VH-VL binders against q9nrl2r1430to1533. Designs and how they scored, part 247

Target 1, 104 residues: q9nrl2r1430to1533
Amino acid sequence: GGVHELSAFEQLVVELVRHDDSWPFLKLVSKIQVPDYYDIIKKPIALNIIREKVNKCEYKLASEFIDDIELMFSNCFEYNPRNTSEAKAGTRLQAFFHIQAQKL

## First folded at step 13 (VH-VL)

Design x158 (framework fv_nezutatug)
Fold by ESMFold2-Fast, scan of step 13:
Structure x158 (fold): chain C 104 residues (1-104), chain A 122 residues (1-122), chain B 107 residues (1-107)
Amino acid sequence: as target 1 above (104 residues)
Amino acid sequence: QVQLQESGPGLVKPSQTLSLTCTVSGGSIDSGYYWHWIRQHPGKGLEWIGSIYYSGRTDYNPSLKSLVTISADTSKNQFSLKLSSVTAADTAVYYCARGPYTSEWKYYMDVWGQGTTVTVSS
Amino acid sequence: DIQMTQSPSSVSASVGDRVTITCKASQSISSYVAWYQQKPGKAPEPLIYSASYLYSGVPSRFSGSGSGTDFTLTISSLQPEDFATYYCQQANSFPLTFGQGTKLEIK
């Protein structure tokens, strides 16, 4: 994509970061606080990494950007039981993302 | 267990800058928590000063205007408060606290430091 | 700013009493209120979050209720260790604000 497509990705990442439910997704999960996370999750990702990839123009297609965001949510639901605050935040943020992604 | 400990000068002169540091042990400040400063004037209630999120975003009580700055040093596992141009009205016990954020409960504070007393006097 | 007003400012009670403290927000904060207990010379400790969720380790005699603008903290059967000052806090938006406190004193 072009300059406009990259601007759209940046705008969407900023909206996700500012959302109340972004807290589990802002940075990679801490191995100190969650020691078994990296035993379960094989492709860790977070909004700071996705934003960095946007800034470095690493997404050639909107689908690649969407895939990374969906991987982030998939990891959340894989690791966290459905009744946790993390999984609930992920569910709400993913719904918000799906609405915003329609603009892409 | 996570513990927070405030440190700084017990006595500050009027017009100077008050500098306080909160040292976090048993957990990392580089994780999805808010880190808050709260103060309590002698014999009075609690006043929220401001917070820093682990992303580096800061939020300040507007009543303190541009006088307050909160920063974090992840390499030392510390976050700090600077309050400039202090007066006798800034005499208080200062607390640091951790806030576990989710959209279900938002901004409550689950772990508090023991507090450090600051007296502003000539 | 959202103002939090507690009632009463002080209450005298005896061990075994049911005590209710109220907190009113100047605008709707949904369920985003927390309650703290503070003993003299000590830091506040969390009791309740999201209006009604009991913080880990807090005795079941403590309960919270309410939504919108009106919230209550109830102690069903007061114990000697419960004599303290209680604060509500709106957790909805910045700046975070606290009630003025309710001092619970022995009768």
Scores: ipSAE 0.000, ipTM 0.567, lowest interface PAE 16.8, mean pLDDT 87

Design x159 (framework fv_nezutatug)
Fold by ESMFold2-Fast, scan of step 13:
Structure x159 (fold): chain C 104 residues (1-104), chain A 122 residues (1-122), chain B 107 residues (1-107)
Amino acid sequence: as target 1 above (104 residues)
Amino acid sequence: QVQLQESGPGLVKPSQTLSLTCTVSGGSIDSGYYWHWIRQHPGKGLEWIGSIYYSGRTDYNPSLKSLVTISADTSKNQFSLKLSSVTAADTAVYYCARGPYTSDYYYYMDVWGQGTTVTVSS
Amino acid sequence: DIQMTQSPSSVSASVGDRVTITCKASQSISSYVAWYQQKPGKAPEPLIYSASYLYSGVPSRFSGSGSGTDFTLTISSLQPEDFATYYCQQANSFPLTFGQGTKLEIK
């Protein structure tokens, strides 16, 4: 076909997914593997859910998209102690996101 | 664009409860952001009052903790401040603000309301 | 509580000048400082977060630096719209605290 041009939100989600530090964020935390997660985190979210919302055109404002990405990071830092590999990955990925989000 | 707008009484009598509401448009309070109340006394600097997170977690300035309640109403996309037993020292411009939840648990405010003036006088 | 002290309390400058404002924390706060600009009758606006990162839309003449206890906000070439009061804020822990403000005035 032709050249596929991605939306700004889709481009940013793809960049996040491809980042080395995306591994804690690709899919929802397993309720079976981490049963206390959903007792602590009241609004779970992950990159696969955010990407689906982008694909379905559910974000009407850039702020709504940014809100969901920030929710994902805040959940990580609320559940995981600072010294964990999850929290460290989240710290680096959030910094990357803040730089990229300035384009929105 | 996310916008915040404060509303409430401009004049409150000493010993009464001050009630202010922040209405959020262009974004949801049911999100990963902290929602803050800050005040500024006439001719003075900024004082953080407290914050609420979507989970219902609240953090209050210890100097005001026994007097302050912050709550959220997600159905109206609003969060509110109640300050009990007010005195003339509570005369200030009151701001609501949004801040991201960040790594290392640091906090700043990226969007502010325009402020509402509250005078405490008999 | 972490006390934030700004210096100077006021500074007079001319358009085109380089202006430097400092902020000192009573204990180490790593890089967790934000800077705000407030114009008369207006709400504060964010300029800088995490000591050195410019907030979206902030002109490149603004820069921040520092870590630990000592932080600096610099305006490389002052413009008429920059005359305002500037506040630092420690973002490290609750309660959040602000500096007393630095008033930037026309010389």
Scores: ipSAE 0.006, ipTM 0.608, lowest interface PAE 11.9, mean pLDDT 86

Design x16 (framework fv_nezutatug)
Fold by ESMFold2-Fast, scan of step 13:
Structure x16 (fold): chain C 104 residues (1-104), chain A 121 residues (1-121), chain B 107 residues (1-107)
Amino acid sequence: as target 1 above (104 residues)
Amino acid sequence: QVQLQESGPGLVKPSQTLSLTCTVSGGSIDSGYSWHWIRQHPGKGLEWIGSIYYSGRTDYNPSLKSLVTISADTSKNQFSLKLSSVTAADTAVYYCARGPYTSDHYYMDVWGQGTTVTVSS
Amino acid sequence: DIQMTQSPSSVSASVGDRVTITCKASQDISSYVAWYQQKPGKAPEPLIYYASYLQSGVPSRFSGSGSGTDFTLTISSLQPEDFATYYCQQGNTLPWTFGQGTKLEIK
């Protein structure tokens, strides 16, 4: 159900953006500040890109939306060692996402 | 929902190579997950064998001494385990599993049903 | 490798009981521990990750706690379907390692 699903995706992205732990995920990682990131991460993504895809109706299934959010977290944990602020934020935000995503 | 299914021979002779495949349905292995092989020896606990990540990176349990290769075939939505030079100690139930993004993919949130492998002459 | 030791190895309990299972890591693993439930002939089912984060769909009677080296899984009011073997797993350092398991049996 396209219109209702799009609204649900937008609501979830807004909830993620507003979360205190969203800061590592708001925008693509800077090539200037983190030059080796793109040597390691082959499919970069961030909440601003996901939100743009929602607004352009590029997700045809809830699973495609969920896969992009999960890719974002996976990139975080691949690049950032576990004791970093980024990895800790990612762990908490991902748990929040899993609770919210039960409605999709 | 995402489902995983192991396949391969139930009997393998000592010194041969064990080959198992995990078929993923309801989701793509070319998404942001990690994909794991775990085994369970008769009457014992769980042993992590290794994993392949969405990036193509692999990690292996050092105790298997380079006898393990894990690979992925995104066109078939499958990932596979090869364990060379098997012995009776490799007799176990073999599981494939999916790891979500939590803390470098250690947590396995979806498991296959398991396949029993016996190493015997 | 990090060794995970569970206690007790087995516990007998009745429906309605509060059950606690303990897991000890041989070195500091922060909060990188997961818990699984396994019934005979079945694959493990995920319960908890990051020491205390409940897997979606898992009943609220299950809870996890701990940090560093000492972790606990608690079932606040045991139900008939909870009789199973429980495993902890550390996710701090490769290789990932599991505890030996705790068998929860009916009295």
Scores: ipSAE 0.007, ipTM 0.660, lowest interface PAE 9.7, mean pLDDT 87

Design x160 (framework fv_nezutatug)
Fold by ESMFold2-Fast, scan of step 13:
Structure x160 (fold): chain C 104 residues (1-104), chain A 121 residues (1-121), chain B 107 residues (1-107)
Amino acid sequence: as target 1 above (104 residues)
Amino acid sequence: QVQLQESGPGLVKPSQTLSLTCTVSGGSIDSGYYWHWIRQHPGKGLEWIGSIYYSGRTDYNPSLKSLVTISADTSKNQFSLKLSSVTAADTAVYYCARGPYTSDWYYMDVWGQGTTVTVSS
Amino acid sequence: DIQMTQSPSSVSASVGDRVTITCKASQSISSYVAWYQQKPGKAPEPLIYSASYLYSGVPSRFSGSGSGTDFTLTISSLQPEDFATYYCQQANSFPLTFGQGTKLEIK
């Protein structure tokens, strides 16, 4: 990574955060609200954590950035049954991400 | 610590447009929260007016939908309420508030101090 | 729209008393109710979300319970600073609606 790659990661994260289907992914799941989440999901992640990593220049390759985003979606589908609002939002946001990620 | 502060005219004439602004400090409105407007008529309970999600999506109380507009200005870290064609019934204390967005529930965790608006000729 | 009805509309109590107020939704809202405390001349302060979870900094004497249509806020041992008006809010769907309020007064 160069300046263009870092700008691209920031632009894509901003687009994901602004998407109407981002609500399940904006911040880490609360242990108080969802007590069994961390028993099931061993590598929790959210868009606020990913954005912080982008701002601190922690992603050296586009593949590392993409892997974190895909982990976020994988966690969603592992925890949430297919008929839930979370899983439906995740499916739509993941499709949007795949289109935008072609620029990386 | 995130803080919200309402501002606007304390007195508005009937038939005019009421314009209020909420200034956010200690956090960005360009973040994954809903930003709400709530009002309280003298001696009465709370009434939700509407909300804006940071994506620009708005949701309005159906009883006010044709009269209300909520907008955000991320460069100033503010969001605003406009109520058109006000009457004496719009006299109230107006609050802005922040809430996390989910498809299943809408709570409000931070509130402004409120601003009093009187509609009179 | 979902109507939220609180009872009682007012209650008189003494410091040290156990106080209970109830909130009924016109249709099922699962656990998606919040409770707020409002003191005269001040903005509402959040107490409880998702029926039973306390916001950070809220004293443990406050508790909430219920699901579906019937919800309860309990103060186990009333303190002088607890005299206020309490509101429930359904957080399930738009438009968001509040109960009419319960005023807790010094006996």
Scores: ipSAE 0.000, ipTM 0.554, lowest interface PAE 13.8, mean pLDDT 85

Design x17 (framework fv_nezutatug)
Fold by ESMFold2-Fast, scan of step 13:
Structure x17 (fold): chain C 104 residues (1-104), chain A 121 residues (1-121), chain B 107 residues (1-107)
Amino acid sequence: as target 1 above (104 residues)
Amino acid sequence: QVQLQESGPGLVKPSQTLSLTCTVSGGSIDSGYSWHWIRQHPGKGLEWIGSIYYSGRTDYNPSLKSLVTISADTSKNQFSLKLSSVTAADTAVYYCARGPYTSDHYYMDVWGQGTTVTVSS
Amino acid sequence: DIQMTQSPSSVSASVGDRVTITCKASQSISSHVAWYQQKPGKAPEPLIYSASFLYSGVPSRFSGSGSGTDFTLTISSLQPEDFATYYCQQHYSTPPTFGQGTKLEIK
């Protein structure tokens, strides 16, 4: 069970990181570059944090992994207006994730 | 694995406030999803009422104006609908639902079974 | 608000048939259409989002297409469990709005 699921999570995170639209999600948003971000976003997350959690076997269920990925997209759409390059990248990457997540 | 269950009185008198609660299991409302109320009038289509996000942000259907309030109680893993000054036109099946948060782009991936509300004197 | 209009309002079909349902938006909504299936006495179940992406677990006989104002849901080989009412929904702008529904009935 758990070993197989962790391998699947690792493969999916790697696919997300390698996707052309991953650039807004690779690391946490900088407080210096975006000072108001953490006034709006109360549960920040990024692909590097999710990948670390996968590597440390912190996800017990596929639903927990999926919830963290969806939180990442939700933060993007909460902060960034729909017509921004960030929101557009997020929309495409989220659709890609949903297709790949069917394997879980 | 995530499940939603509506609860509340099935009968409400005109001019009173309709209060419904959605209990979530298998997942947390304090998460990156949006949480929604939708209703379906007898023999008619679906009408979105509003949503709440973990930040406390709410979004309401403008046609319901100041009549609707949605709130969340993370300690109970519940979110609730209050619809004030109800009339017979508010008779419907009420659903709670979860959706991915996509800013203005609401679609729903998990639905409760629905609860019937009749507004009658 | 964006209005969604479905056609036809009802369709009669037999198991094995190819069925197409259409949905038209009152203004361009890009590809932001979802489709739901509802059986009598039950909640709607998601089938498709963003015009063409299938939800997890939805059979491959369901497909969606379209962009702009005109969208279609196709069932390539109708099964007995597919007899239901189908709704489209735009998820382009708030408030989200639904079509009036298309009832798929046994011929």
Scores: ipSAE 0.028, ipTM 0.710, lowest interface PAE 7.1, mean pLDDT 87

Design x18 (framework fv_nezutatug)
Fold by ESMFold2-Fast, scan of step 13:
Structure x18 (fold): chain C 104 residues (1-104), chain A 121 residues (1-121), chain B 107 residues (1-107)
Amino acid sequence: as target 1 above (104 residues)
Amino acid sequence: QVQLQESGPGLVKPSQTLSLTCTVSGGSIDSGYSWHWIRQHPGKGLEWIGSIYYSGRTDYNPSLKSLVTISADTSKNQFSLKLSSVTAADTAVYYCARGPYTSDHYYMDVWGQGTTVTVSS
Amino acid sequence: DIQMTQSPSSVSASVGDRVTITCKASQSIGRYVAWYQQKPGKAPEPLIYSASHLQSGVPSRFSGSGSGTDFTLTISSLQPEDFATYYCQQAYSFPWTFGQGTKLEIK
């Protein structure tokens, strides 16, 4: 173990943001567009929040960073039925993340 | 209007450390932008050296990582480059530049005029 | 690292000509390409970001297109002030990398 370089987290977040399947994850879900979301999802998170935490040096361990990314995917699969475009995008982006995270 | 201005020695001897400073006016370096060093070798293209963010986090080109340090002094509204163990291959025009905060726009939207650095005995 | 390859390395053209410069990425980079113009003795100036978005203040004769691996910069009717070197940059993944440049020369 050890603490990983913050530039590695930023590179990974940037790669996730720029992935074609990032669109459901870029920002927090809108209460106006999806009013029941915050009744179901108790720990909302999005890539913009995770990136701010990286930039403010709030991750002390790679596991903390990975946990926030996994929470984001977990929220997606909890809220969205498996056959939705959101869940399909989440499945592909999570697979991409798992490959890239092997470098951490 | 944001403006960037490079300053530092025009001549550095081989094996020494090159030190350059970028002074920013018309905007603050702690304002949520990325701040970059780019160089251009004589007659060649552009090479990104590294960047510093408002949080103080740095990113370096992997080909230069062991040789480069970028730092910021928010009280002077400046960020600086140190390149150690220079050789003739480090002779270039050095630019500082600003990048937009959002990941949708990681281009350099404001550039300094550049400063020429020659590495020679 | 992502390599950016420009073609041609140089092009000679006349005022009023349509000029196209191409840029190829070694892997898919979505739309995350910027284009710069550099005149002799001066810093690069941004022209295009996100493959097709025109930078504020840049004349409408400049346009960009492409996605994935293949990108183009077009000047629809070349003006005397357009003779310069043009660079593409991938803005997708660290480290940011530039093409080798295309020098646009007077015919």
Scores: ipSAE 0.005, ipTM 0.588, lowest interface PAE 12.4, mean pLDDT 85

Design x19 (framework fv_nezutatug)
Fold by ESMFold2-Fast, scan of step 13:
Structure x19 (fold): chain C 104 residues (1-104), chain A 121 residues (1-121), chain B 107 residues (1-107)
Amino acid sequence: as target 1 above (104 residues)
Amino acid sequence: QVQLQESGPGLVKPSQTLSLTCTVSGGSIDSGYSWHWIRQHPGKGLEWIGSIYYSGRTDYNPSLKSLVTISADTSKNQFSLKLSSVTAADTAVYYCARGPYTSDHYYMDVWGQGTTVTVSS
Amino acid sequence: DIQMTQSPSSVSASVGDRVTITCKASQSISSYVAWYQQKPGKAPEPLIYTASYLQSGVPSRFSGSGSGTDFTLTISSLQPEDFATYYCQQANSFPLTFGQGTKLEIK
C-alpha cells in the first residue's frame, strides 16, 4: 500500500460518526426491530453506506455528498414523530452538519 | 460523550440474587440503542448475558435465561441486571455496554469500567 | 449458538511488526463481526465493526477483513500501546458470542 490522506468528505463523515447524536444514523434500520420501516421509507441510507461511497470515490460533486446526508435526515423526520429521541437526535446532528458543510 | 457506570455489591452469598445497576450519562436510555450486560470470569473471555431495548424488549443468553432479568428505569436513566440463585461460577467482572440498534448488527460501542462481583460465603 | 474460534491464543511480537489475528465462525455471519482490545484491568474497547469498519478514534494501523466464516484483524506496524488481549465477536444473532481471545505480548 501507498500513503493516503483523508478527503474532506471522509473527514466530515468521521466527525458525524463521532457525534453523540449519530446513533440513529450509523447503519440501516433493522427490519426485525422496525418491521414497517421499509414500507414507509423508499430510499434508505445510513452513514456506513455514505462512508463506503466516499471510499469508492462515488461522489463527483460536493452537492451529491450533501444530498445523501440530507436524504438520511429526511428519512429520519419522515418515519419518526417530532417528539421522539430519534427525531431530536436528527435535528441536532443536522444542525452540526450544516455548520461543518460550510467547509466543503 | 456517553458514559456508563456499573454499581452494586462486591460480595454476594451463594443462593442469593445479584443486583447490579448501570447509570448512563451524556445520553438517554430512552433512545434507539440497545443496552447490554457482559461478564468476564477471572482469567477467561467475555460472556454476553443479555440486553434491553428502548421498547422494553429483552433478550437473554439461553444458558442463563431462567436466572436473569434485565429492566430499565428511564426516569433515572438506568438499566439493571438481576441474577438469581448465584454460585461461585458467577464470580466475574460485570460490564454494562451500549450497542447500536438501527441495524441487525449487535456490537457494543461504549462500555462501563466494570464492577467486580465475588460470590462467597 | 454460533461458536467463534480465535487463533492464535497468544503471539509474541516486536514494535514495528505486522500482526494478524484470525477468527472463525461455526456458521456464516456475513460481515457481522466486531473486534475489541482489552488491556489488563480495563474494559474492552471497540476497534472494528461490520468486519472492516474502523471505530471513530481508532488508529489507521488497525484494519479488519473477511466475510462469511473467516475474519482477520491486522495491525500493520505494532506500537507499544497495542500490547493487549484482542477479542472477536459475532454480531449476527443471539446469543452474542465472543472468541476466546488472543494475547499479544512483547517479544
Scores: ipSAE 0.000, ipTM 0.575, lowest interface PAE 12.3, mean pLDDT 85

Design x20 (framework fv_nezutatug)
Fold by ESMFold2-Fast, scan of step 13:
Structure x20 (fold): chain C 104 residues (1-104), chain A 121 residues (1-121), chain B 107 residues (1-107)
Amino acid sequence: as target 1 above (104 residues)
Amino acid sequence: QVQLQESGPGLVKPSQTLSLTCTVSGGSIDSGYSWHWIRQHPGKGLEWIGSIYYSGRTDYNPSLKSLVTISADTSKNQFSLKLSSVTAADTAVYYCARGPYTSDHYYMDVWGQGTTVTVSS
Amino acid sequence: DIQMTQSPSSVSASVGDRVTITCKASQSISSYVAWYQQKPGKAPEPLIYHASYLYSGVPSRFSGSGSGTDFTLTISSLQPEDFATYYCQQANSFPLTFGQGTKLEIK
């Protein structure tokens, strides 16, 4: 009827935010603390931005939502060497995302 | 559902430039994925040619000795391969593929159907 | 370049059999290996990435294991649609390299 149900995208973003390995992805990287980040990463994104886009119904297709999540992970791996805690957290969270995204 | 489709000539003469295009539907090439070209010589295994990322970054197989160029056209949602000075050794089935970026490592999760290229006079 | 060597080059099996295919890297690649299935005249289809993670839609009878230099793809109970050529791929460093393939044939 008139009640807005949680979308599949919103439910998945909440699952990602709650995951132990979400810490590198919750908010945009600080330009002050990591000034070279924005010289390397041209399309920064984070879970708070993706959640906002979900809430504003900006994703018309599941593929658009998946693309933004994958962009978030690819930015992590491009900036952070693979032996870092950030890259390791990203690897585990991305695997979790792939399992959950099968529901989309 | 993301789909990739190769297109280009079936026959190329020796010394000419081979030009192939991959058309992507159901997803954007201007995204966090890497986009790859792979080929398979008759009766042989798979050979990775190179890749392109949305930033314009390209990576090429050094064994192709800089004869290869990969480019992207985001307005058409396509990426392309140019291989110059082809010889009979370049006869192969050419595939385009999408790779998610995992821990700075590339895997291919979506493949085109492949296009056969024969290099002969 | 990292060389990937598969064994056996071919294997004959019957429906219901347990089949194992091995892939050996010329140097350590940690867990950065993928497996693909290719049927005649078709493009490769992804099965496994990061040594043991199944791609979406891949039947649970497929499993991968290994780390370092030695990797195994296992099919626990072979089905008629599984007769194909299987390839491993290392993702540890550029250039990306594939094994020579293992052809799985009907006994």
Scores: ipSAE 0.037, ipTM 0.720, lowest interface PAE 6.7, mean pLDDT 87

Design x21 (framework fv_nezutatug)
Fold by ESMFold2-Fast, scan of step 13:
Structure x21 (fold): chain C 104 residues (1-104), chain A 121 residues (1-121), chain B 107 residues (1-107)
Amino acid sequence: as target 1 above (104 residues)
Amino acid sequence: QVQLQESGPGLVKPSQTLSLTCTVSGGSIDSGYSWHWIRQHPGKGLEWIGSIYYSGRTDYNPSLKSLVTISADTSKNQFSLKLSSVTAADTAVYYCARGPYTSDHYYMDVWGQGTTVTVSS
Amino acid sequence: DIQMTQSPSSVSASVGDRVTITCKASQSISSYVAWYQQKPGKAPEPLIYSASILQSGVPSRFSGSGSGTDFTLTISSLQPEDFATYYCQQANSFPLTFGQGTKLEIK
């Protein structure tokens, strides 16, 4: 077995996953349960996909990591009206992310 | 870091189409941010022209009366402004800018240096 | 369209002074206002968004407050590099609109 190094990106993803408002973002939206989602959202992404990319060292720049997180929030706000529990969770989690990202 | 750079002709004749391009480096225009054009007339304040999103959605300032088209070329990592039927009133410094796409507000966190456009015969 | 009106149009101040700039929206915009600093010949630099949240790297002497229609930008202890024109922007709805600017000048 190898020894894994925790990156700043891994630490940020773990903090996001542990946040109370992460529930809409933990995994990709189900094509079976929400079939119209993929007609509207052209670039689906979720925290599990972002974490996998971090673990595979696919982010060479902090901006690439930040872009994927922002895409995740953008998808949420594009699909969900502002008064939904999903959009409200996304708004709070995005604000938390912006504070954490300042440390990068 | 993400950087934006405007390019295009400094002089345009009245009634012609002004075409400007914004080249983005250090980040992708196909990434969930909003991409904006803003202008500033000589000695005056800022005027928002319009924006484009990765989805292809565009929003334009209604005061520009359908004279504006904003488009994106993801293969070149560029987005562009076309302003048709220009007059001397379109003389300004033109900026491109990036903004986070949010549920609750629209602001611009990264700006290009600006390019000066003079409309004159 | 939402109109943004800044006051004063210009202010003269000395290093170390507290400076306050106000911005009024023609209709309620909740907390959806951003502030920018522009130096002559340069692009605007973001300072604050959502009325009170500082942009990364902006000194803590800058602060914003307000909600609804009335907003304030404060510089608690003016530094030489702070002499510039300041703009508010409503971030609530399209078209996005800016205040006319406040020019901060050295005494």
Scores: ipSAE 0.012, ipTM 0.669, lowest interface PAE 8.5, mean pLDDT 87

Design x22 (framework fv_nezutatug)
Fold by ESMFold2-Fast, scan of step 13:
Structure x22 (fold): chain C 104 residues (1-104), chain A 121 residues (1-121), chain B 107 residues (1-107)
Amino acid sequence: as target 1 above (104 residues)
Amino acid sequence: QVQLQESGPGLVKPSQTLSLTCTVSGGSIDSGYSWHWIRQHPGKGLEWIGSIYYSGRTDYNPSLKSLVTISADTSKNQFSLKLSSVTAADTAVYYCARGPYTSDHYYMDVWGQGTTVTVSS
Amino acid sequence: DIQMTQSPSSVSASVGDRVTITCKASQSISSYVAWYQQKPGKAPEPLIYSASRLYSGVPSRFSGSGSGTDFTLTISSLQPEDFATYYCQQANSFPLTFGQGTKLEIK
């Protein structure tokens, strides 16, 4: 075979996507399914958007990439009460991200 | 790179409202971070007052909740603390700080230098 | 509220010593504890997050450990610039709470 290499940001996004707790973060929240979401969250973002930005080389610094991931988590915790499955998934995935981000 | 700077009156009279402002440079308060106020009484430890997020959500220490208001002005890249009905017990150094937005992981990674507030007649 | 209790309240040590300070939470906080160093007249500086992770620029002689209710900060070989007050903070729930501080003094 062949060898496929990914950038550090792409590798981290792939690991986040594959994580069991990524389900609230894979795509933008549907306004049909959650009508009040965009009344509360003014800067929506999701892993598919971040991955697209990585693939377009839109992050010049690791801090810019980290800021977008943190925005994604902050939106989750702002909208979802602490006792929800979304907030619990976000807490676990954010902890995983903080460990992986040490590689950046 | 990101810097926080507190400003406000150093002396406030009892029963009045203390007003402090934190100016943020090198980063936007309209970001994925939470923005906090912490104080330290003379010779004592740190007390968390409250926080604000860019959505306008605020969280306050229950011991101060009836007296405290935190607000943000994104056009000036500032967030502010108002503490009403102050007493001599509110004499402290007041700090503003940045932390990630989560109820489980609020670690404060950038702090202002602090501003001293004395409550005296 | 989660109470954070540090021990000792003060410790005297010499340069080169191994120093440990402990922090106990009144209920389980998993690994969600941070440690800060504060020198007289200055703002607290972050040292450690998530019980054991060093912030960028923090010397490797600092280490943290623990989970649940019991946490420790260790300085493996004390340097002159390490004399300061150290605070733990629980990051698990509101309100955020700090330990009372441990003052590290020259022996």
Scores: ipSAE 0.006, ipTM 0.557, lowest interface PAE 14.1, mean pLDDT 84

